Miniprotein binders against q553d3r833to1016. Designs and how they scored, part 13

Target 1, 184 residues: q553d3r833to1016
Amino acid sequence: NRFKSVNELYSTELSYLNSLLILRDFYFIPMEVEARVTKLFKSEEINKVFSNLKSILQISTEITHLLEERLSVSPVKIGDIFVKFAPIFKIYVEYVNNFDKVAPQLKAMTENPQSKKFFSEQRNKSRVATDINSLLIMPVQRCPRYELLLREILKHTQEDHVEFKNIKSAYESIKDINKYINDR
Key: E = the ipSAE of ESMFold2; O = the ipSAE of OpenDDE; V2 = 0.75 times the mean of E and O plus 0.25 times the DockQ between their complexes.

## First folded at step 7 (miniprotein)

Design w2 (at its last look DockQ between E and O 0.93; V2 from the best seeds 0.00; counts 0 for: pae E 1.8 > 1.5)
Fold by ESMFold2, look of step 7:
Structure w2 (fold): chain B 184 residues (1-184), chain A 95 residues (1-95)
Amino acid sequence: as target 1 above (184 residues)
Amino acid sequence: GSRVKILVMVEGDSPEKLREFAERVIEEARKLAEKLGGKITVVVTEDGNRLFIVITVEGLTPEEAKEIAERLKELAEELAKKLGLEVYIIVEIEK
């Protein structure tokens, strides 16, 4: 049903946001601190691992808040959110294009035992069982996931539903952005 | 009363021009909010050659919320063009 598919869009966005917050709070920020204080990391290494994570986090934060507000109102209208944000998703190009370099960079960094210990300690603090690589891939997967989620919502939206036009437009816009990201 | 939220993403190569853009947009937002009796909140996030400016103004009539949104969007677009910056703007008006 449509309600289930719209709720999945929201619940997976919230999960995605939480993963981005873990990356920021338990890895990015602490690594910046170590770069300044102990010089364990270089800024270049940190930037190579995280790319434009802060931009992606900002976008997910805003989408999550808008979805929360829209889900509290009937009928639920969320298609316009994705039409509006689609042009901004171009920033995912930078993250996706950088991703091939992330695992080799982390491997090189963890050859230093002090860095390896740092990552282990931060993982324990985060209470997340998976390693940082499992978190870092999530932005690579998110825009394709939006396309699938919007397609599923459209599938459950009858042509005479008030949201049909907007969901269809959202789906097409995200499809176009995914092609843009793939082509760059 | 109505609330308006304006998300501005601006990017360019010059940190000085990005700061000038932010200062001018925020100053105009504060002036408009004061003129209309609105309560303003501004959050700025920096990421390399990119800024996000989130402006929230509360305690407005629907007409006032629309006025602020139109004025700030026009200013941001004109200023971005003048400074050679790229800008994206999302406006939400809530009751």
Scores: ipSAE 0.604, ipTM 0.846, lowest interface PAE 1.8, mean pLDDT 91
Fold by OpenDDE base, look of step 7:
Structure w2 (fold): chain B 184 residues (1-184), chain A 95 residues (1-95)
Amino acid sequence: as target 1 above (184 residues)
Amino acid sequence: GSRVKILVMVEGDSPEKLREFAERVIEEARKLAEKLGGKITVVVTEDGNRLFIVITVEGLTPEEAKEIAERLKELAEELAKKLGLEVYIIVEIEK
């Protein structure tokens, strides 16, 4: 039903945000420190690998907060959030394009014996089973997930429902972004 | 009381222009909040050629919240245009 689908959108967003925070706190920031102190990494390469993660993290933070606020009110209205953020979602195109370019570099970095120890230690500190590779791919997967989630909500929203227009618009916008990414 | 939250994302190749933009928008926000007796919180996040400015003003009437939102939106758009920056603005008002 609609309620279940909206809650799934929220719960997966929380998980997504948490993953981004882990990526920042246990990998990006420590790697930058290593780059400055031990020279284990190059700062320029780190910035290339993580790309616009800070922007994506900011967007996810705001979306999560807004969803939390909307879920506390009946009827739950969330469609307008994604309509408002739709223009900004173009940053995901940038992330995906960069990810494809730096994937080989990331692989080399994680397979380097000197770096391997670092990543293993950070993984343990984070207490999360997912490694840096799995975390970095999550933004690539999130836009398709939004499309599926919004589609499911739309299926359970009647045309005369107050949310129908916004949900449909949001769905179409993200669908277009995903199509552009896939067709590039 | 009502609360207004404004997210401003601005993009450009000039760090100086981005800083100028942020300073002017934040200054205006503080002035408006003070004038209306609201409590203001500002969070700025930098990411390369992008700045995110999140402005929250609490303790307002619904009308005051709308006024601040409209004024800041207008200023941000005009300033972005003047500085040749790309700007995106999201406004949320909680009554």
Scores: ipSAE 0.586, ipTM 0.837, lowest interface PAE 1.0, mean pLDDT 93
ESMFold2 (binder alone), look of step 7: mean pLDDT 85; pTM 0.836

Design w3 (at its last look DockQ between E and O 0.48; V2 from the best seeds 0.67)
Fold by OpenDDE base, look of step 7:
Structure w3 (fold): chain B 184 residues (1-184), chain A 95 residues (1-95)
Amino acid sequence: as target 1 above (184 residues)
Amino acid sequence: GSRVRILVMVEGDSPEKLREFAERVIEEARKLAEKLGGKITVVVTEDGNRLLIVITVEGLTPEEAKEIAERLKELAEELAKKLGLEVYIIVEIRK
């Protein structure tokens, strides 16, 4: 069902955006405060761990807004959004490469007894069961998820559908980006 | 009314050039919005050597929305070239 597949793309985007906001509001910002006040963290290390999260968050925000607008119109057209944004998704290459490099540092940070207490408190404040490690990996997984979601929509879109060409182009563009990320 | 939303991503190793770019593009957007009687919203995200500028202008005719989009796109491209910055622009018009 095309409608179901498009709604899944939208709903997962909302969840993704919410996760990024949690990362910013309950981890990044508080950690920066701790770095300045208590010296529990180093600002330089925080910036390395979160990398270009702010850019990714802004992109997700824009995509979410556009998807919401398109869902209110029939037939729903969303393919062109991803065609337009595909070139910008190069920022995910930066995030993925950095994530692999800082993974050991992140592990050490979360295993530190003093830091564990902080992260536990922030997790409770956020009221989200997902910990910082699981949240930080989400941008790594999002582009592959776009490919799967767009592929599913394409499977349920007839060739004579007004949206077919754009969906196909979107799928191919994201597929190419994912190949580039994997071949980095 | 119609709305134009333009996302400008600009990258470079000079914070001064990035700031200059942003200031000029935003100022032009404000002037155009005022001239056409539109409501403008600007969101700037700074991330290292990257700026994301989102400009939204509401309360326009379809023709005015297109005009603003074209003008800002042209300015952004020319200014980026002049300053030696990398730029990518996304335009969305809702009629």
Scores: ipSAE 0.789, ipTM 0.917, lowest interface PAE 0.7, mean pLDDT 94
Fold by ESMFold2, look of step 7:
Structure w3 (fold): chain B 184 residues (1-184), chain A 95 residues (1-95)
Amino acid sequence: as target 1 above (184 residues)
Amino acid sequence: GSRVRILVMVEGDSPEKLREFAERVIEEARKLAEKLGGKITVVVTEDGNRLLIVITVEGLTPEEAKEIAERLKELAEELAKKLGLEVYIIVEIRK
């Protein structure tokens, strides 16, 4: 039903945001500290792993805030959010294009036993069983996932529903930006 | 009280024009917040030839929140056009 599909969009956005926060708080920031204090990591290595994660995190933060606001009122209207964010998602191009370099970079870094210990310790502190590689792929998967989620919402939105026009426009805008990201 | 939250993504090939855009938009936001007694928070994220600017002003009346939203959106659009920058603006007002 439509209610379930809209709630799935929100719940998966919140899960996605939480994963991005784990990357920032338990990996990126602590690695920047180690780079400055102990020289365990170089800034170049950290930047190769995380790319423009901070920008992606900011975008997900804003989407989460908007979705929470819209879910607090009836009828629930979220299509305009994705119409407006679609052109902003061009920021994902850099992250997606960098991703094939991330696993080799992490492998090279963890050849150092102290770095391997660092990643293990941070994973334990995060209380998340998912390893850093599985977290880092999530932005690569997110925009395609928005398309699937919006398609499902559109499928459950009757043509006379107040949001039909906006959710259809959202789906089409996200399809277009996904093509843009893939073509780059 | 009411809250305004504005996300601005601005992009262009001139770092100097991007900085001028950000400085002027943020300065106007701070002036409006001070004038209206609102509490302002600004976050700027650099991303290549882009800036992401998030401005939050809290502690406003609904009318003041609308005023800040309209003034900042108008300034950002006008300034982007003047400087030859592309801008995307998302405004949220919470009553």
Scores: ipSAE 0.687, ipTM 0.871, lowest interface PAE 1.3, mean pLDDT 91
ESMFold2 (binder alone), look of step 7: mean pLDDT 85; pTM 0.842

Design w4 (at its last look DockQ between E and O 0.44; V2 from the best seeds 0.64)
Fold by ESMFold2, look of step 7:
Structure w4 (fold): chain B 184 residues (1-184), chain A 95 residues (1-95)
Amino acid sequence: as target 1 above (184 residues)
Amino acid sequence: GSRVKILVMVEGDSPEKLREFAERVIEEARKLAEKLGGKITVVVTEDGNRLLILITVEGLTPEEAKEIAERLKELAEELAKKLGLEVYIIVEIYK
C-alpha cells in the first residue's frame, strides 16, 4: 500500500545515511587524522577516495530529518521534498564521475601494509562487515533508487489523493535529474 | 522551542560573488538569531562552483521561526538575482 512504500523510502534513506556516517566516522575522519599525525595518507589521496562525500552526507541528513518530520503528520506529504531536492542532487555528478577512480586508488594505497592494516582495523571498529568499496558505491546507486521508490509510491497514490500531484512531480523531477547525472 | 533549518545551495562562476552571497546571508541570519534570542549554527560546504549553506536556528517561537525563514529566503533570492547566481533553498520548521 502507499503507507508501506513511503516508509520504505524513509527506511532506506536512514540505512543510506548510516552507511555515509560509517564512511565519515570510521574512514574519512580517521584518515585525515593519520594524514596530519603520521602522514600515512596524503590529503590528495583521501580527496580522491571520498570526493564530495561531505556534501552528499549533508543532503541525506536533511532528507532523513524532513522525512521523519513529515511521517509524523497525517496525511503524509513528501513529494515536495524531492521536487525541491532534485536540482540539488546535481552534486552527485562529481561523485559518480569520480567513482571509476576510487577502487584503483584504494588498491594502490593498500599496497602499503600499514594502510592495509589501517583499513582492516577501522572495519573492525565499525562493527560492519561491509567492505569500504561496497559502502562507497552507495551514493552512485542512491539517486536511481529514489526514482524507483517514487515510482512505487506514485503507483499506490490514487489520483484524488492530496499528494498525487506532488508525488508525480517528484518522480518526474528525479527522473530528469538522473538523466542529467547520467549524461554528465 | 521551534527550530528552523535553511539549506541553501548557491552556484556560479565567480568565487568572489559566491563568498559575498554566503557572507551576507550568514551575517543576516546571525543578526536575526541574536535579535530573537535564537541559537544559530552554520555549516558551509564548498562543492566545486557552488556552496552548500546550512543554517539552523533553535530556541524560537513558531512565529519567530516563520519570520527568520521568510526573511532569509527573501534575502537569499534577492541577493542571488543581484549577483547573477543560481540559488536553491529548502526551508523547514521543526517542532
Scores: ipSAE 0.736, ipTM 0.886, lowest interface PAE 1.1, mean pLDDT 92
Fold by OpenDDE base, look of step 7:
Structure w4 (fold): chain B 184 residues (1-184), chain A 95 residues (1-95)
Amino acid sequence: as target 1 above (184 residues)
Amino acid sequence: GSRVKILVMVEGDSPEKLREFAERVIEEARKLAEKLGGKITVVVTEDGNRLLILITVEGLTPEEAKEIAERLKELAEELAKKLGLEVYIIVEIYK
């Protein structure tokens, strides 16, 4: 069902955005404060770990708003959004490349006894079961998820459908990005 | 009324050039919005060698929305070229 698939794209985007907000508000910002006040963390290391999260967060925010607006109109058209954003999705390549490089540092940071206490407290404050490691990996997983979601929508879109061209184009673009990431 | 949203992503290794780019684009956007009687909102996200500029102008006619979008897009592209910056522009118009 096309409607179901489009709604899944939207609902998962909302969840994704919320996760990014949790990551920013309960981890990134507090860690920066700790770096300045207690020196528990180093600002340089924090910036390396979170990389271009601010850009990803802003893009997700905009996509979410656009999807919300499109869902209120029939027929629902969302393909052009991803066609337009395809060039900007290169920021995910940057994030993934950095994530692989800083993974050991992140592990060391979260395994540090002093840091463990901090992360435990922040996790409790966030009231979310997902820890910082699981949150930071979500941008790595989002582009593959877009590919699957767009593929599913495409399967339920007839060739003569007004959305077919854009959905197909969006799918191919994301597929190419994912292939590039996997083959690097 | 109609609304136009313009998202500009600009990248470069010179903070000064990025700042100049942002200031000029935003200034032009404000001037156009004032001229057309629109309400403008600007959100800037700084991320290392990258800026994301989201410009929203409300209270426009469809024609005015198109006009401001085209002018800002043209300015952004020309300015990016002049400053040696990489630029990406997304335009959304809602009637």
Scores: ipSAE 0.682, ipTM 0.878, lowest interface PAE 0.8, mean pLDDT 94
ESMFold2 (binder alone), look of step 7: mean pLDDT 85; pTM 0.838

Design w5 (at its last look DockQ between E and O 0.97; V2 from the best seeds 0.00; counts 0 for: pae E 1.9 > 1.5)
Fold by OpenDDE base, look of step 7:
Structure w5 (fold): chain B 184 residues (1-184), chain A 95 residues (1-95)
Amino acid sequence: as target 1 above (184 residues)
Amino acid sequence: GSRVKIIVIVEGDSPEKLREFAERVIEEARKLAEKLGGKITVVVTEDGNRLFIVITVEGLTPEEAKEIAERLKELAEELAKKLGLEVYIIVEIRK
């Protein structure tokens, strides 16, 4: 039903946001420190690998907060949130394009014997089984997930529903972005 | 009271222009909040050539919230145009 689908959107967004925070706090920031202090990493390489993650994190943060606020009100309205954010979702295109380019570098970095200990320690500190590679791929997977989630909500939204227009618009926008990413 | 949250995302290649943009928008927001007796919170996040400016003003009437939103949106758009910056504005009003 619609309620279940909306809650799935919210719960997965929370999980997504948490993953991004872990990526920032346990990998990006510590790696920057290592680059400055021990020279284990190069700042330029770190910036290339993480790209516009900070922007993605900020957007996810705002979306999460807005969703949370909307869930406390009946009827729940969330479609307009994604309509509002649709124009800035192009940052995901940037992320995906960069990810494809730096994937080999990331692989080399994580497989480097000199840095393996660092990544192992950070993984342990994070208390999450997911490694940096799996975390960095999540933004690549999020837009397709939005499309599926919005489609599911739309299926449970009648045309005369107050949310129908916005949900449909949001769905179409994300669908277009995903199509562009896939066809590039 | 009502709350207005304005998320301004601005992009450009000139750090100086981005800074100028942010300072002017924030200054105007503070002036409006003070004028209307609202409580303002501003959070700025930088990411390369992109700035996120999140402005929240609380303790307003619905009409005042709308007024601030419209004024800041207009200013941000005009200033972005003048400075040759790309801007995205998201307004959320909670009554």
Scores: ipSAE 0.701, ipTM 0.886, lowest interface PAE 0.8, mean pLDDT 94
Fold by ESMFold2, look of step 7:
Structure w5 (fold): chain B 184 residues (1-184), chain A 95 residues (1-95)
Amino acid sequence: as target 1 above (184 residues)
Amino acid sequence: GSRVKIIVIVEGDSPEKLREFAERVIEEARKLAEKLGGKITVVVTEDGNRLFIVITVEGLTPEEAKEIAERLKELAEELAKKLGLEVYIIVEIRK
């Protein structure tokens, strides 16, 4: 039903945000500390791995907060959120375009035993089974996921529903972004 | 009471111009909130040549929330044009 589809958008956004926070708190920030303190990493290596992660994290933070507020009100209206953010989702293209460089960069870094130990220790501290490679691909997968989620919401939204226009516009905007990525 | 949230995303190649933009937008937001008796929160996130400035003002009338939103959006757009910066602005008013 429509409510289930909208709730899935929210619940997966919250899970996505949590994964981005793990990337920041257990990898990005500690790697910046090591770069400054022990010189284990160079700033350019860190930037190659994470790209515009901070921008993506901020976007997900704001989307999550807006979704939480909208889910508390009837009728549930969330399409305008994605219409408003559509110009900003082009930031995901930057992350995706950089992603081909991430795996080779991480492989090169982990040939150093001290770096390999660092990643193992941070994974243990995070208390999640997922390694950094599995976390780093999640933004690459998120825009395609938004398209699928919005399509399901649109499918369950009658044409006379107050949200139909906005959900349709949101779906088409995300579809265009994904088509642009696929055409590269 | 009403709340306004203004998400300002500004980018450009000049750290000096980004700083000037942020300082002037935040200063005006604080002045408007103080004048109207609103409670203001400002969070700034930096990512390379991009700033996210999230301004939340609570405890407003609906008219006051609309006024702050209009004033800050106008200022941010005019200042970005003057400084040669790109800006995206999202306004959310909760009544």
Scores: ipSAE 0.586, ipTM 0.835, lowest interface PAE 1.9, mean pLDDT 90
ESMFold2 (binder alone), look of step 7: mean pLDDT 87; pTM 0.854

Design w6 (at its last look DockQ between E and O 0.96; V2 from the best seeds 0.00; counts 0 for: pae E 2.3 > 1.5)
Fold by OpenDDE base, look of step 7:
Structure w6 (fold): chain B 184 residues (1-184), chain A 95 residues (1-95)
Amino acid sequence: as target 1 above (184 residues)
Amino acid sequence: GSRVRIIVMVEGDSPEKLREFAERVIEEARKLAEKLGGKITVVVTEDGNRLLIVITVEGLTPEEAKEIAERLKELAEELAKKLGLEVYIIVDIYK
């Protein structure tokens, strides 16, 4: 069902955006405060760990807004959004590359006894079971998820459908990005 | 009314050039919005050597929305070229 697949794309985007906001508000910002006040963290290390999260968050925000607007109109058209954003998705390549490099540092940070206490407190404040490690990996997983979601929509889109060309183009663009990431 | 949303991503190794780019594009957007009687919102995200500029103008006719989009896109491209910056532009018009 095309409608179901499009709604899944939207609902997962909302969840994704919410996770990024939690990551920013309950981890990044508080960690920066700690770095300035208590010196529990180093600002330089924080910036390395979170990388281009601000850009990813803003892009997700914009995609969410656009999807919401499109869902209120029949027929629902969303393919062009991802065609337009395809070039911008290179920011995910940057994030993934950095994530691989800072993974050991992140592990050390979260395993530090002093940091463990901080992260536990922030997790409780966020009222979300997902920890910082699981949140930081979500951008790594999002492009593969886009590919799957767009593929599913494409399967339920006839070739003569107004959305077919854009959905196919979007799918192939994301597929190429994912292939590049996997083969790098 | 119609709404135009313009997302500009600009990259470069000169903070000064990035700031100049942003200031000029935003100023032009404000002038156009005022001229056409639209409500403008600007969000700037700074991320290292990258800026994301999101410009939204509401309360426009479809023609006015298109006009603003074309003018800002042209300005952004020309200015980026002049400053030696890499630029990506996304335009969306909601009618």
Scores: ipSAE 0.778, ipTM 0.917, lowest interface PAE 0.7, mean pLDDT 94
Fold by ESMFold2, look of step 7:
Structure w6 (fold): chain B 184 residues (1-184), chain A 95 residues (1-95)
Amino acid sequence: as target 1 above (184 residues)
Amino acid sequence: GSRVRIIVMVEGDSPEKLREFAERVIEEARKLAEKLGGKITVVVTEDGNRLLIVITVEGLTPEEAKEIAERLKELAEELAKKLGLEVYIIVDIYK
């Protein structure tokens, strides 16, 4: 029902944030260290792989905090969060447009045996079975998933519910930003 | 007491103008927090031609939280216009 659909929005945001943190802590930061210390990677290669990940991570951090606060209070109101954040999601254009370059860049880097070893070792340290390519696509998929999640919440929100207006506005705002991302 | 969270995303092609924007907004936020006895936290994320600035002030009355939010939003909008920067601002006041 509505409770389940709102909790799914939160639980998937938390999972998404965790994936972004794994990218930062087990790949981005260690790759920057290797670039400085061993010169295994160049800064431009690292930037091509991760694009504007730092901005996306911070935005997910803030959304997660807001959702946690709203879920602890009755009645639960989360629609305004997505109305407010929709314009900021335009930063996903940069990430999505860069993504075609990520897989070729990673493939080229892993032709070097030392780089291949580095990625394997970091994956083992993270204790996550998901490879870096599968983590890096998650921001590409997140905004479309917000739309689906909000649609499901709207489906379970009666027209006379206090949050109906805000959930409907949130859904429509995310639809518009997804069109914007796809057009650019 | 009440908390206010202000999330500012600012973009532009001039690193110097972005820095000036951030310094002036953060300076005003710190002044207001000090004047009102609020505890301030500031997080800045720099990413290419963009800054994401998250300002949280705690320990405020509801009226003080509203005042800080309105003042900082107005400053950020005015300053972005003067510096030729694009800005997006989210304000959340909560307990």
Scores: ipSAE 0.483, ipTM 0.791, lowest interface PAE 2.3, mean pLDDT 90
ESMFold2 (binder alone), look of step 7: mean pLDDT 86; pTM 0.844

## First folded at step 9 (miniprotein)

Design x1 (at its last look DockQ between E and O 0.02; V2 from the best seeds 0.00; counts 0 for: pae E 14.9 > 1.5, placed apart)
Fold by ESMFold2, look of step 9:
Structure x1 (fold): chain B 184 residues (1-184), chain A 95 residues (1-95)
Amino acid sequence: as target 1 above (184 residues)
Amino acid sequence: GSRVRIIVIVEGDSPEKLREFAERVIEEARKLAEKLGGKITVVVTEDGNRLFIVITVEGLTPEEAKEIAERLKELAEELAKKLGLEVYIIVEIRK
């Protein structure tokens, strides 16, 4: 049903936001601290790993906030959110284009035993089994997943529903932005 | 005024304990928001053995927003320990 498909969009956005926050709180911030205090990492190494993660985190935070507000109101209207954010998703181009460099950079950094130990310790502190590489790929996967989630919502939205036109526009906008990201 | 958002991610194998956790955290959040005159919104989402509890309180002073965040974080951590659940808490305050 439509409610379940919209709730899946929200629940997966929360899960995505949690993964981004783990990256920030257990990896990015602690690595910046070590770069300043022990000089275990260089700023350029950190920037190569995380790219524009902070901007992506801000986008997910805002989408989560808006979805939360819309789920509290009947009828549920979320299509305009994705129409609004589709142009902003162009910042994912930077992240996606950088991603091929992330695994080699992490491999180079972990040749240092202290760095390898640091990553192991932070993973333990995060209390998740998922390694940093598996977390870092999630933004690469998120925009394509938005397209699929919006397609499912559209499938469950009748043509005479007040939100049909907005959901259709959202789906088409995200599909266009996924093509834009893929082309660049 | 200030807005505080508290995202509580709780995990465990017992749906009953997850529900008890959520109910008690939400109840305290509503009491604190009412006492301070804040407007509260709560969204709960299930994902397997995890609950995502998003609590937003608006219309607070910065000090009140910090106070609610601290008290709810303390409650959530204590209750998770009591119920044998794992918890992760994210606090965002916007001025």
Scores: ipSAE 0.000, ipTM 0.146, lowest interface PAE 14.9, mean pLDDT 85
Fold by OpenDDE base, look of step 9:
Structure x1 (fold): chain B 184 residues (1-184), chain A 95 residues (1-95)
Amino acid sequence: as target 1 above (184 residues)
Amino acid sequence: GSRVRIIVIVEGDSPEKLREFAERVIEEARKLAEKLGGKITVVVTEDGNRLFIVITVEGLTPEEAKEIAERLKELAEELAKKLGLEVYIIVEIRK
């Protein structure tokens, strides 16, 4: 039903946000420290690998916050959130384009004997089984997930429902973005 | 009281222009909040050529919240245009 679908959107967003935070706190920031102190990494390569993660993290943070607030009100209204954020979701285009370019570099970095110990230690510290490679791929997968989630919500939203227009609009917007990404 | 949350996302190639934009918008926000007796919180996140400015003002009437939102939106749009920046503004009012 609609309620279940909306909750899935929220729960997956929260999980997504947590993953991004792990990525920032246990990889990005420590790597920056290593770059400065031990020179194990170069700041330039770190910036290339992580790209606009900070922007994505900020967007997810705000979306999570807004969703959380909306879930406490009946009827739950969330469509307008994604309508409002749709224009800025172009940052995912940037991320995906960059990810494709730096994927070989990332692989080389994680397989480098000089840095394997670092990544192993950080993975252990994070207490999450997901490694940096899997974490960095999550933003690539998120926009398609939004499309699916919004589509599911829309399926359970009647045309005369107050949320119908916004959900449909949001769905179409994200769908267009995903299409653009796929056709790039 | 009512709360207004304004998320301003601005993009441009000039760090100086971005900073100027942020400073002007934040200054106006603080001025308005003070005038209306609201409590303001500002969070700025920088990412390369992009700034996220999240402004929250609490303790307002619904009318005041709307007023602040409209004023800041107008200012942000005008300033972005003047500085040649791309801007996205999201307004959320909770009564």
Scores: ipSAE 0.491, ipTM 0.797, lowest interface PAE 1.2, mean pLDDT 93
ESMFold2 (binder alone), look of step 9: mean pLDDT 86; pTM 0.844

